# VH-VL binders against Protein ULTRAPETALA 1 (ULT1): the designs that were tried, part 12

Target 1, 237 residues: Protein ULTRAPETALA 1 (ULT1), of Arabidopsis thaliana (Mouse-ear cress) (q8gza8)
Amino acid sequence: MANNEGEMQCGSMLFKQEELQEMSGVNVGGDYVEVMCGCTSHRYGDAVARLRVFPTGDLEITCECTPGCDEDKLTPAAFEKHSGRETARKWKNNVWVIIGGEKVPLSKTVLLKYYNESSKKCSRSNRSQGAKVCHRDEFVGCNDCGKERRFRLRSRDECRLHHNAMGDPNWKCSDFPYDKITCEEEEERGSRKVYRGCTRSPSCKGCTSCVCFGCELCRFSECTCQTCVDFTSNVKA
Below, E stands for the ipSAE of ESMFold2; O stands for the ipSAE of ESMFold2 at other seeds; V2 stands for 0.75 times the mean of E and O plus 0.25 times the DockQ between their complexes.

## First folded at step 3 (VH-VL; framework fv_prolgolimab)

Design c11 (from a3 with heavy chain S31D S52D G53T, light chain S93E)
Fold by ESMFold2-Fast, scan of step 3:
Structure c11 (fold): chain C 237 residues (1-237), chain A 121 residues (1-121), chain B 106 residues (1-106)
Amino acid sequence: as target 1 above (237 residues)
Amino acid sequence: QVQLVQSGGGLVQPGGSLRLSCAASGFTFSDYAMYWVRQVPGKGLEWVSAIDTSGGSTYYADSVKGRFAISRVNAKNTMYLQMNSLRAEDTAVYYCAKTYYYDSSEAFDIWGQGTLVTVSS
Amino acid sequence: QPVLTQPLSVSVALGQTARITCGGNNIGDQNVHWYQQKPGQAPVLVIYRDSNRPSGIPERFSGSNSGNTATLTISRAQAGDEADYYCQVWDTETVVFGTGTKLTVL
């Protein structure tokens, strides 16, 4: 009783049913297989997300770490940074999936099959120009009204703007770089302050320093503040 | 000076309880995850437990899960390890440790002096 | 729990190069840290994230990590390098230490 109309679901061909049977959150798409994934740090707990595996070997992660987070395409390395493990740079070990109720690193799963095949053939020397580099949103509080304003950390320039705002103890709503706002404006709708930063702790208010959780984009070699100097000294050579 | 000072070790009988303390100074205690690592005399290092910056998330080695409880009081710059239902194999020197600054890979740059716990009848 | 295998002991002549290995399945996908422990003392971090030295650790100490083997290299060995050495990794949400290696400087 089949309906043979439409495209073949290529995602169903990526892995055997038996290989995915014990994994949590399995969804088969047209050209991908999606599973629940996450990354743990002892400092901040679990960041939870959805991982899509493509036959090209591409891996895409959509963040669920903060309710209302609309990050729709992260590489596993970018997700590792987003979850607070910026300096680790070992996403194959640090990003896990749930198998039989247990956290299992990607490196110990069948999910890297196509990634491994593509990396053997790949002679890439430069990254794609169209690749989306994503990072978590952070908030800066106004010294006058106490309202928090949202900074998106999606580019090095945006991270610089956040870094400068965090370093300014007298930062005000009027200093907001993306728009002319005053203390009369309400906090951005959908900010969900109680859930930002850490999915495990509703009391987590996100990053409260000029350095976001594990973000190399927030650290600048030319900056002489102690935080940037210390980070530069500790980055893997 | 960045340091961790430990206390609370001693001799206990099997099935007994003991609480270890680790007092931190010279750094912002609330910014760091904290750890307990033990070493049976003459043997290697074994990770025991970890606690996040707030004390809301705790982690344990399978060998101690359900018997040991890690906690911290940031206002006092102190971490604790409550050890219950102690067994002879829990006999070890217990170290507290903190992670390296900016490192997200769980390297331990500062260690306490160690506290001997002996579980013997 | 994954096991990190180290040789029980390594001997090196004064001024020569010692190499201590840490074996683990796909350990190159993990960050490896190395600790030095002298009798009666707490461990001291000598290498973090495969190859980086903390402040105060001499340049004679270096590290590498690839495939299934991480290596701590101590060049121009000195008497004061005699100690037990432990590798350490992070695995998912647990910390794993190697079995330890006793370095003897002849």
Scores: ipSAE 0.517, ipTM 0.796, lowest interface PAE 2.2, mean pLDDT 80

Design c12 (from a3 with heavy chain S31D A50T S54Y S57H, light chain Q30Y)
Fold by ESMFold2-Fast, scan of step 3:
Structure c12 (fold): chain C 237 residues (1-237), chain A 121 residues (1-121), chain B 106 residues (1-106)
Amino acid sequence: as target 1 above (237 residues)
Amino acid sequence: QVQLVQSGGGLVQPGGSLRLSCAASGFTFSDYAMYWVRQVPGKGLEWVSTISGYGGHTYYADSVKGRFAISRVNAKNTMYLQMNSLRAEDTAVYYCAKTYYYDSSEAFDIWGQGTLVTVSS
Amino acid sequence: QPVLTQPLSVSVALGQTARITCGGNNIGDYNVHWYQQKPGQAPVLVIYRDSNRPSGIPERFSGSNSGNTATLTISRAQAGDEADYYCQVWDTSTVVFGTGTKLTVL
């Protein structure tokens, strides 16, 4: 107990100070070490998050991609999918931390020191929360000023509004459906919440209320706008 | 069908500027990250720049940082590469390319025809 | 950034198996993609994510990636397979191509 070899101050014993040197966002908890992490999708850019490393070798990620994001306990693989890299399955390289201001993949860090996939077998060590899929924020560019405006795609109606905006080559900031904005307003490009899939199709993961850009069954199949035509070409080409 | 059509190449003096264009058709342009890759005649492929689907994130090879600027106008299905302070070493065929699937598979399935940029006095 | 090393050239007899390697430190932790480029043409994707074939690429093309070496395998080589081949990875936020290999079909 008093020797600090038990549960007390377990997190402070996971890594030496030298091993965590120059890493961004380092916080030492009771049974974990936390650092800033992220995953880059070329489509969406950087998703930022916090990674916790436990003595058991378990890794948990709390996503910060969108204000109010509810992705509390993701595995690195689930975070890779959430950030827009669903088919990659190379999270050891695709999830990075910041060391000396540079993105460094987990595979090149000491953070995987306790990770051992072969030792995980029972539900106690399995932290998987399943394949939870969050709504994906999308952007529409103003034809006048060129600035992107954020559509949150949180409901079927919002997905329809986004669909209609993308089909309008003359779309302007004044057409933004959630608020009255002008071309002088700053772009909101911060974090993004990623949604992949829809439960209306047995093969599609996701929610029942929103359009899934990766699922033809979720599109407005009778729509002849360029966006829907493009989507059909992408899916069936 | 899915295709990328390039324009804007040519001969330019050292220190000059050129703007390359890449017009996309047959797919939802904003769903894909876009890339510029160059190839010196007779040599290998070299990545130049990447722009995310909605243009919010850009990435550059060290050799072109501060000189080249990638941009896109999704409403016009077009991507650009603004090349400034050109050097003889920038002489190459420039290709635009898109990712294989919109889930960021990082492979390039569709390439433009290429446009030659020659930097010479 | 990983350095991807390929042999400058590989020769294969018609109907035999060609193997083109792409060497890189811990390359097995990356998704490796392979491109075929014929003279005067843009590259063509032949393998993506280590071992997957795009539509239209014959079964003779296969890939693997483990440890420090990724390999493109072309079985029953045909005259039309003669080309330059490039491996490619994505490293956090940059794209890296291999040095390229010229395949000659004898």
Scores: ipSAE 0.354, ipTM 0.703, lowest interface PAE 3.2, mean pLDDT 77

Design c2 (from a3 with heavy chain S31D Y100G Y101S)
Fold by ESMFold2-Fast, scan of step 3:
Structure c2 (fold): chain C 237 residues (1-237), chain A 121 residues (1-121), chain B 106 residues (1-106)
Amino acid sequence: as target 1 above (237 residues)
Amino acid sequence: QVQLVQSGGGLVQPGGSLRLSCAASGFTFSDYAMYWVRQVPGKGLEWVSAISGSGGSTYYADSVKGRFAISRVNAKNTMYLQMNSLRAEDTAVYYCAKTGSYDSSEAFDIWGQGTLVTVSS
Amino acid sequence: QPVLTQPLSVSVALGQTARITCGGNNIGDQNVHWYQQKPGQAPVLVIYRDSNRPSGIPERFSGSNSGNTATLTISRAQAGDEADYYCQVWDTSTVVFGTGTKLTVL
């Protein structure tokens, strides 16, 4: 084994013992160092997870708290979004680890050493990191009349209202949050001529505004946008 | 229509206790984090405390940890700040505030009118 | 605790451009929000997430954030802009306000 050559080092050699001594959740693997990490959302509180640091500069975060997400592997940016910070895009400062009992952002730790080295090795600077914000229309059936009512998921609040409606087995037309509707009104059938999925963008690469990252009720399996594909791939069938 | 209306405050002796209230209207209260921010007369803004939408997570500035307790009753659309072991340096105007939706979720878009707390013998 | 450093005061002539800075180590890696406070009143959000304006805030208010400095820019300054201005970030799980700047419109 070579200590600093050809990336042929074991996990125990990625960082000095002194550098890890005060960190919480330290676990040394064969090709990585793992620590406890988290991200604080103003709305939802702390999301706690495990961060693995690889000599290649790769960073993987594993969420263990949500049933069905045991096998997902998130980038720090994806974890920031998953924890409820979907528009922040400042993961180096928003994802933290515990050092000496205090929350310390990744940008102030040695954990970004290999990430920074690999970034310098890559000559091309890429400023176009983000997918466009995409939304999709969803439908909720009335418990009384069976008619579906349309929810246009354009904001986080609208996604939350849809989530609440989907989770309510007694949801009725009178509960529709956008308008006063009764069971006697016809379904909005004209809108079904539009392609199902992200109606805002035909080339949707993901729905970044949805607040329901860990909830199966807010997703549908026939949507082929990246966010829905990723969600479906990471949850239990 | 979105409003935060504060009550409580007043004069209290060092070592005393006081409870502030912040009543919310015009938005779904449980969907938003709520905050207390104070301002010593003639000085700048200082964050005091925060509470998550569910009330399950609370956060405090180091200067008030162990002495102040933030809470909320979502059914009443009201947030509270219980202040114990008050010191002269706690004298300030206390504001409650909420964050915005989506892309303004970490900025304080609505503030209460403020409540003066004076700690003096 | 981290400190966001602002100049104590800034003066600007009527109709000219005022610039108020907010200094912090790697503040460009954080979202910066700006508040205006007039005497006896609660603060008012004027810029959120570095450069975005809330509804009702004039277009002459703008913001930027890069490296170690965030800047609030007020073009075509008016008498009504005279106020204290505060920058603010979310640092991990705590909220940090700048030291504040008094803007005087001459």
Scores: ipSAE 0.400, ipTM 0.748, lowest interface PAE 3.1, mean pLDDT 78

Design c3 (from a3 with heavy chain S31D A50S; at its last look DockQ between E and O 0.43; V2 from the best seeds 0.00; counts 0 for: pae E 8.4 > 2)
Fold by ESMFold2 at other seeds, look of step 4:
Structure c3 (fold): chain C 237 residues (1-237), chain A 121 residues (1-121), chain B 106 residues (1-106)
Amino acid sequence: as target 1 above (237 residues)
Amino acid sequence: QVQLVQSGGGLVQPGGSLRLSCAASGFTFSDYAMYWVRQVPGKGLEWVSSISGSGGSTYYADSVKGRFAISRVNAKNTMYLQMNSLRAEDTAVYYCAKTYYYDSSEAFDIWGQGTLVTVSS
Amino acid sequence: QPVLTQPLSVSVALGQTARITCGGNNIGDQNVHWYQQKPGQAPVLVIYRDSNRPSGIPERFSGSNSGNTATLTISRAQAGDEADYYCQVWDTSTVVFGTGTKLTVL
C-alpha cells in the first residue's frame, strides 16, 4: 500500500523513534510529541519548559513556572521573550532542546518538520496529489498601529482564527494567535504579502475577503459571517 | 562613570590555580550578567564564562568546563573567575565585560582593561 | 564553539572605503556585533545588532547583514581606523566571535 504523507493521526506517528533518540523529556501524547526545551539568558539563567509538537504544525510551550503563572501555553516566540531574550523572530535559533546532553537549537532538529510543512502547502505541487489545495494567506490589520499580520489558512482551526480576527473591530497585534507579538514587531515585508494558495473570485459584496472556490477548508456550517455565507452560496452554484 | 577594573593575573605552572577579579562601578551591578572573554596573544577572542545577575546561573565554554568556576559577590560589586587545573592553552589575556541591561543582545559595551595569565613551567 | 570566518587582513588606501566580512551559515538571521581592537587595548563596540552605531562611533562606520555574510563598512578610512576587527553573534546559548581581521590603512 502507498503511505499517505502529510496525514498524521496520533502522536506516535509524528516522528520515528530514532529521530527522538537521546532527546530529554520525550513524552508521546494522543496527538502530540512533547520534549523538554529551554531558552538561555545569561542575565536571568535558563528558562525550562515543555514543547509540544502537533501534526497541524502548531507548537505550544508550557512554562514550568509556579502554579499561579498565567503563561500556560506560549508560542516559541513568546517563550523566547518570557525567558528574557528580546530578539523577536529568532526563536528557531534561541529555543533549544537537549540531545545527548547538549543544547541543540530547534532549527537543527526534526521538531520543526510539521511547522515548516504547514507553511509550504499553499499551491498545487508534485508533492500534493489530488484536487485539494491550500487556502491563500490572509492579513489582518492592527487597530492600534495599522500593521498587518499574516494568517496561514491551512486547517479549519486556522481559518476560524482568521474569521474571528476579522470579526473583531478592536483586533490588536497582541491578539495574534500564532505568536505572542506587540506593535513593536516587524511587519511582514510588502513583497511577501503576495497571496499564495487557491485562487479567489472577484470581491464579494459586503466582505473584504472573498470566498475561495474549491478550498474545502474555508467552509464552516456553524458560522453566520458573510464570508461563510458567500462560500456556501457560491459552492452550491 | 561606568568602569570594570581587573586584578589577579600572573604566572602559574601547569596544573596550578589562579583567581581573577573584576570590580564594577558606575552601574547597578546586580542587574547585569557578567562575562569573561579571553584572547591568546596574537589570536582572536573567545568567550569563557558568564554568570547571571543574581549569581544563580553560570555558563562555561566547553574548553573550560569542570576547571573554571565563575562567581560574584553583589554586595562588593565584584565578579571572580577561579581557574583550576590550568593548561598551557589557557595562556591568554582575560577580559571581563558587560552588556546593556535593556536589550540583552550580548553586545559588550564595557570591558575591563585585561589581565594576562601565563601558564608555563 | 563554532567559528565565524573573517579574512585575515584587509588593506585600504587612506580616504577610501574598507569592507570587512563575517561569514556564517544563515548569519543574516542572527544579530551581528562588531568590535575594534587596537594593540594593547580592550575591544571597543563599534556596531551592534547588524547596523546600529553606539554613541561616540563616527558615522563612517556602518554595518549590514544578509544571507551568509555580515559586513562592516568603514568609509573615508583614517589612520586611526587601523586595528583588528571582530564580529560576534549569540549562538543558541553561547557567545561566538569571528576569527578577526587586521585592517591596514595604507
Scores: ipSAE 0.357, ipTM 0.720, lowest interface PAE 3.3, mean pLDDT 77
Fold by ESMFold2, look of step 4:
Formats: structure tokens, C-alpha cells, sequence
Structure c3 (fold): chain C 237 residues (1-237), chain A 121 residues (1-121), chain B 106 residues (1-106)
């Protein structure tokens, strides 16, 4: 059983039971919530499928007739096209779920909560300035060999991986989350370590490792490590 | 020439029945969903019912559900609206319409000429 | 089914620009179609999917859609533009028309 600081968010924590009340086909999985969904074309009739909502903001639609097939795992936009609404391109309003026996478009449901959060995080464009919004890459040292391994801090999930690694006094190269490595793999040279990928600011004041004072994206309020506890305590006054 | 020609309207007592027809020509009828849209004289447009190209799926506005039945016979290029249990508020000009060519949106590019249905004592 | 709100009437001087609005909660997230209807006639599609003009519709007709408002714009208004105008969307699984606007060309 792993430390609860390292566990992934489970599907039962994605939505309150009352938020899913009267929805048809609700199934709570390990890291998702699944509901019956559909899209209507008066030309072809109703297409019915299953929608999975993930904490990452990913949305996955598949036909119930074929489990695990890549052809049956669609984005909502692809499902809208598959259903015969090829040129509409308004999937938030055209893909529906059944609530209380009535068709309700996704845009009027709580089911887009994590998708919308994911979209907000990625709203800054590289095209306008050539800049990317990211925290600096950081390094974690192996307890056995002392070699340092690069962690990308570009998303909430990646920041969590780094945070958990920094909180593990026995962290080893074999615990590296991006690839299966050992202490035998060569460490990055010091000259390469200076490139940390933080385009917001090389000296970001709001992010010291994974916990950012004043930076909401990096804070893990559910975390019990001393840095997060101290931050929460010091903000109250 | 793409056209929709309607027939079957008239005066009916409340509680009575009528059947409207919409005959299509100039396009592949079975490829298109077909629609009924009504308009109370001097008022706006209201969608009433629609039917899939094969006829396998039907859709109704809440105001007519259970009273109206849409159907089609693709071999005759004709759509029908059976209107039962008619009420005074069903008095309107009824149009048939088809969707814009090669578009799954419900924009209507071809309309019938309209058929008046009057429900009155 | 929701109602798309249009002004009851709009007046425009000959040669001027008319704007007819269609209001709906987050209508900018929907595709809006526009119809012209003259007395005693069936509607005619003038704009589809917010801003596209069918063949045979003059370039004076244009459309836009954002936020809570879609707008049909008729530049250089002519006497022949006097008609009723309806917006229309697809909502979930049904067709919804606007309340209609009578355009008067003065």
C-alpha cells in the first residue's frame, strides 16, 4: 500500500453523488466516471455511446458494442462527426446525456468540469509571443547514487510527481516516473541542467520546487507534507 | 428542379384529424431528413416534427407529441403528417422542409408552399 | 425548448445598414441560421452557420455570432429587403426558431 501522498485520484472523488443524480448509465471506475451519452442527427437517428470523464480533463467516447478498440475511442468532436453532424462542430451542445429521462447537452452539465479546467490551464498561446507557460524543470537526487534526474513541471500532474519525489527520503533512480531507469543510466551534465524550460520567469518567485507561494497551479491543498501545511497555516490570519 | 409540393389541409373540428402530404422531386429523397414547421398566421415559425432518411427515427415537439405522427414512403418520394386530437392552437400554415444539401446541420434550404390547417368549431 | 429572442420590429432607412439581433444564453456556442420571409411566401435561407451565404444571396447580407447574441446585418438596405427575419439553431436534438423580426425599409 503506497503512501496516500502518492496515490492517484479515484473516480469516486470526481463528482458528488448529487451532481450525478438521475443521470442514465452512471458507472464509477478506478480513475473515471462513465455515463451514457448520445448525439442526434435527424438524418440518421440517435447515436448512443458511453462517455468517460477523467480528472486530467480527457473525455473519451466509445460504442458499447466494441470494448477496447481504438476505432471506438473517440473525442467528443469525433463522435459528433461520426453521428452525422459532420459540419456542425458544436459538440458541447450537440452531445447529450440523459438526466431525469430528458436529453441534456454536455454544456449544461457538470461533466465538463475537468475538461474546462484543463482548457483554462492551456489557454496561453505560443503563437503570439513564442513563449510557453510552464514552471522550471527541477532535479531530484537519488538516495543510493546521488545522481540527479530531471522532472518536468509543466502540468499539475507533473508537479505532483515532483512534489511526491521530493517528499520521499528514499527516492531512487528506479522510482523515476518518466522512464524505467536504474543508477547505471548516465546523469545529465551540469551544462545541460541549466536549461530548465521556465519561460514565465527564470527566477520564478512563486514556485520553489513544486509548492508555489501565491501560485494556485502548484499548490496541493490535499497534501500533508510540511511545506504545504506551513503555507496553509501562514495564509490564515 | 428541387421542389416540395404540399397537400391535405383544411377546416377541422376540435378533436378531429387531418393528414398532410409533402411530395418531393429533384433530389434523392431517402438521403434527407424531412421536417414539418408550422406558423400561426401573423406569428412566428415553430418546428413540429422530423423524420430520418430511412424513416426509422422520428422526432416531435412537446406540443404535438402523442397526437401527431410523421411518416414517409421513400418509393413515392412523399412524407406525411397524421394529425390527431386537433386543438385550436394547432391552427397554422404547415410547411415541409429539407436540410441544406450535404450538411448535417438543420438549416433548411428548400420549403414547400405551405398548407393551411384551421381547427375551429 | 428555449426561445431565441428577437426584437419585434426594426426600421432602416433606404441605403442604410440594418442589424437584427437574436438573443440566447451562450448562443455563440451554437450555429445560427437566418431566414427571410415575405408575406404569403415560404421562408428563404439567407445565412447558415453564423456567417455563410448560400448561392444567390447578395453580399449585402452578413452574419455574426458571439457570446449571447447573433446578428444579421443587411447593408445598403433596399425596398425588397422588407420582410420578416427569423434566426434558428439546433438545440441538443431539436430545432428552435427565434421569435421573428419585422424589418421595415423606410
Amino acid sequence: as target 1 above (237 residues)
Amino acid sequence: QVQLVQSGGGLVQPGGSLRLSCAASGFTFSDYAMYWVRQVPGKGLEWVSSISGSGGSTYYADSVKGRFAISRVNAKNTMYLQMNSLRAEDTAVYYCAKTYYYDSSEAFDIWGQGTLVTVSS
Amino acid sequence: QPVLTQPLSVSVALGQTARITCGGNNIGDQNVHWYQQKPGQAPVLVIYRDSNRPSGIPERFSGSNSGNTATLTISRAQAGDEADYYCQVWDTSTVVFGTGTKLTVL
Scores: ipSAE 0.329, ipTM 0.709, lowest interface PAE 3.7, mean pLDDT 78
Fold by ESMFold2-Fast, scan of step 3:
Structure c3 (fold): chain C 237 residues (1-237), chain A 121 residues (1-121), chain B 106 residues (1-106)
Amino acid sequence: as target 1 above (237 residues)
Amino acid sequence: QVQLVQSGGGLVQPGGSLRLSCAASGFTFSDYAMYWVRQVPGKGLEWVSSISGSGGSTYYADSVKGRFAISRVNAKNTMYLQMNSLRAEDTAVYYCAKTYYYDSSEAFDIWGQGTLVTVSS
Amino acid sequence: QPVLTQPLSVSVALGQTARITCGGNNIGDQNVHWYQQKPGQAPVLVIYRDSNRPSGIPERFSGSNSGNTATLTISRAQAGDEADYYCQVWDTSTVVFGTGTKLTVL
């Protein structure tokens, strides 16, 4: 017969085997359970990732389509923004897992059990430091070597470099100002992904694609492309 | 000005085909997901299909899967809905729509004028 | 597959407050948008993301969303507010509209 849930849920035994049945991508770690997850934006399609559930109630997401690093470990809310749902703030509904081949929102799964328990205890969390927007990585082809260069778009400078690269049909990776990781580097070659941004708009003179619809990091008041003009005009309203 | 202008529509016999067009102006077309929403005369709104900004991802209501095909040509600022194997229950006014700039593809701020499609013998 | 339930009709006297509800299981975990549609016209967005008004929409229009019910509130109702109203949510990867409510201003 089935055991008491409290007896089964200690350390890596967070969920009963039957509770995880039919979920895609289940991996049990030492202190977490990992499953395949995603978030759908009709603008960009499906962003697929891995969700880790911890006994503390913490939830961590690593985007499969974004090259791994510490910056790419996201909260569900940050993953929702990263996936193109920047203003939604409804990650319990918008982040889904696959159960029986169907997209099922986190709010309708057992995966929020420990999160819900933890959230009742937490009164306040520490305020975030640094940048509040995390864009999905974009790739720009080098006109000289033919390889793609990764842009992480985590700071205004990085967004500006991507914006300028997208506007330059003769862009070369040698023009990338940080020059510590070139398109010849092993890490960059291993991290190449299919370009995930929007196609170049005939009316845009600069940036044609960023994961977000517009923010102060990726839109520029001096730029005359339609995307930057739209953002600036709406801010001034 | 931001606007969507629709064309196509008309009377078609059951089993027939029809293509609707939606021409966009006043915004960077490729930055927005585009949508088709239909309404049977006197009834409510029903989502039909949507397409990503690049055209690489398409989504369909279960009622039209396998029969309708959404597409876009960003160079022409135009979206299409190819409707095949039409049925009497597909009779409706079809609207194209775009999302609000800051809403992450959820709310529709601009709608086309609508195109009537009548499927009858 | 989720269903958003609205009352078929709501009546309000001129100058009074109308409330139109949109019911759905845990709808408070979703963003709710509201549209006004007059006969022979395309819908007009009046509220987005639960409670935000687009530019040009009068302050008389407001929204709320919690638990299993979202509400569109129209204060100081005017004759020109007479229309059909639809709520709409995003459900994982699909768009879902409410059943619609006809508002009559008496």
Scores: ipSAE 0.628, ipTM 0.848, lowest interface PAE 1.6, mean pLDDT 80
ESMFold2 (binder alone), look of step 4: mean pLDDT 91; pTM 0.926
ESMFold2, look of step 6: ipSAE 0.012; ipTM 0.509
ESMFold2 (binder alone), look of step 6: mean pLDDT 92; pTM 0.934
ESMFold2 at other seeds, look of step 6: ipSAE 0.341; ipTM 0.711

Design c4 (from a3 with heavy chain S31D S57R)
Fold by ESMFold2-Fast, scan of step 3:
Structure c4 (fold): chain C 237 residues (1-237), chain A 121 residues (1-121), chain B 106 residues (1-106)
Amino acid sequence: as target 1 above (237 residues)
Amino acid sequence: QVQLVQSGGGLVQPGGSLRLSCAASGFTFSDYAMYWVRQVPGKGLEWVSAISGSGGRTYYADSVKGRFAISRVNAKNTMYLQMNSLRAEDTAVYYCAKTYYYDSSEAFDIWGQGTLVTVSS
Amino acid sequence: QPVLTQPLSVSVALGQTARITCGGNNIGDQNVHWYQQKPGQAPVLVIYRDSNRPSGIPERFSGSNSGNTATLTISRAQAGDEADYYCQVWDTSTVVFGTGTKLTVL
């Protein structure tokens, strides 16, 4: 039995205003503080998400791959794997937040205060909710300006557009197939924030969550590149 | 077998440009992030740059940002490092390398033979 | 400037155990990889993710990582172990190498 107003003010008591002042994406909830977080892999870039810190020491992450991604209530370790750091097992260093415009690992922030006090991970793994096969959106860099442009990988045609762009060493923003853009348009926060897309295509047999190891959507039998040849040779016995 | 074979390198004057190449074989090239690591003769290892498997993401050490450009042509199983505005302190043996696991162990299991770049007048 | 501190050199007697340290604040929260480099050769991965050995690396090589120190341990040291050794971590989105340690087998 607690009053509603007291419950709603609990989140504001987790950290001092000064401790959160430079952090990006701060939202104070009833019993948690939420901030923008992410995890970088060189293979996939930045996976951006929201981290909620609870007074119990529990940490929950909601992945912001795309509107179609329903990965929710991930532990930081599960989010690390989901973002492409499957074998790392070092989420305190690999999951970061933005402070003063810089990526700062959780281990160097006050956000682990309650986690450290509890000395235990108690958060539920999202894998118990059922794994889904999907592609994450990918990016192609412009050879003129270096900015990344987002490609959706939800259909075979969309995967082909991305595959073709990646094979073009002279690809430019003007070649972007979804819209007429120039090098003047900003990318999605550069290397710090990129969207990732998830789909529920049953034909994407090479993906187990949001990491694609090759599937019929993103590999092409008529293509002579090494990746497509390897996939086709291994699948079509 | 898994192998990285490098080419390019040589003597270049300060302010000049040079392009290094790294040809991969024995693995699905586009599934791996690729790296450049350099070593000044007699000194330690220094990370220079990284490129995602698709080529859509690039990363650079602060010492080379704005001067070096990493790229790859997956159809040719080849990665490049375009070095511009070269300085004497860029003199080093440059290695290309791949990660041990493509899903983000940042350990490097396969290295190229190394290419010497000398920046001197 | 790397945040990883290694001793400049370590000496070990033939058949004894060598220990090479890699120091960094809360380095136990990072995966530490170790490389062996002999003169004129490319580095060779000897330990990945703190304590794992790649295929072909003798069991004499082992690693540990906790708190502020990671350690590469080479038991039953052999003359062929004489080399430079580098630790390496992932720091957010960059790769950081230690300054290197020269191992001399006496």
Scores: ipSAE 0.550, ipTM 0.815, lowest interface PAE 2.0, mean pLDDT 79

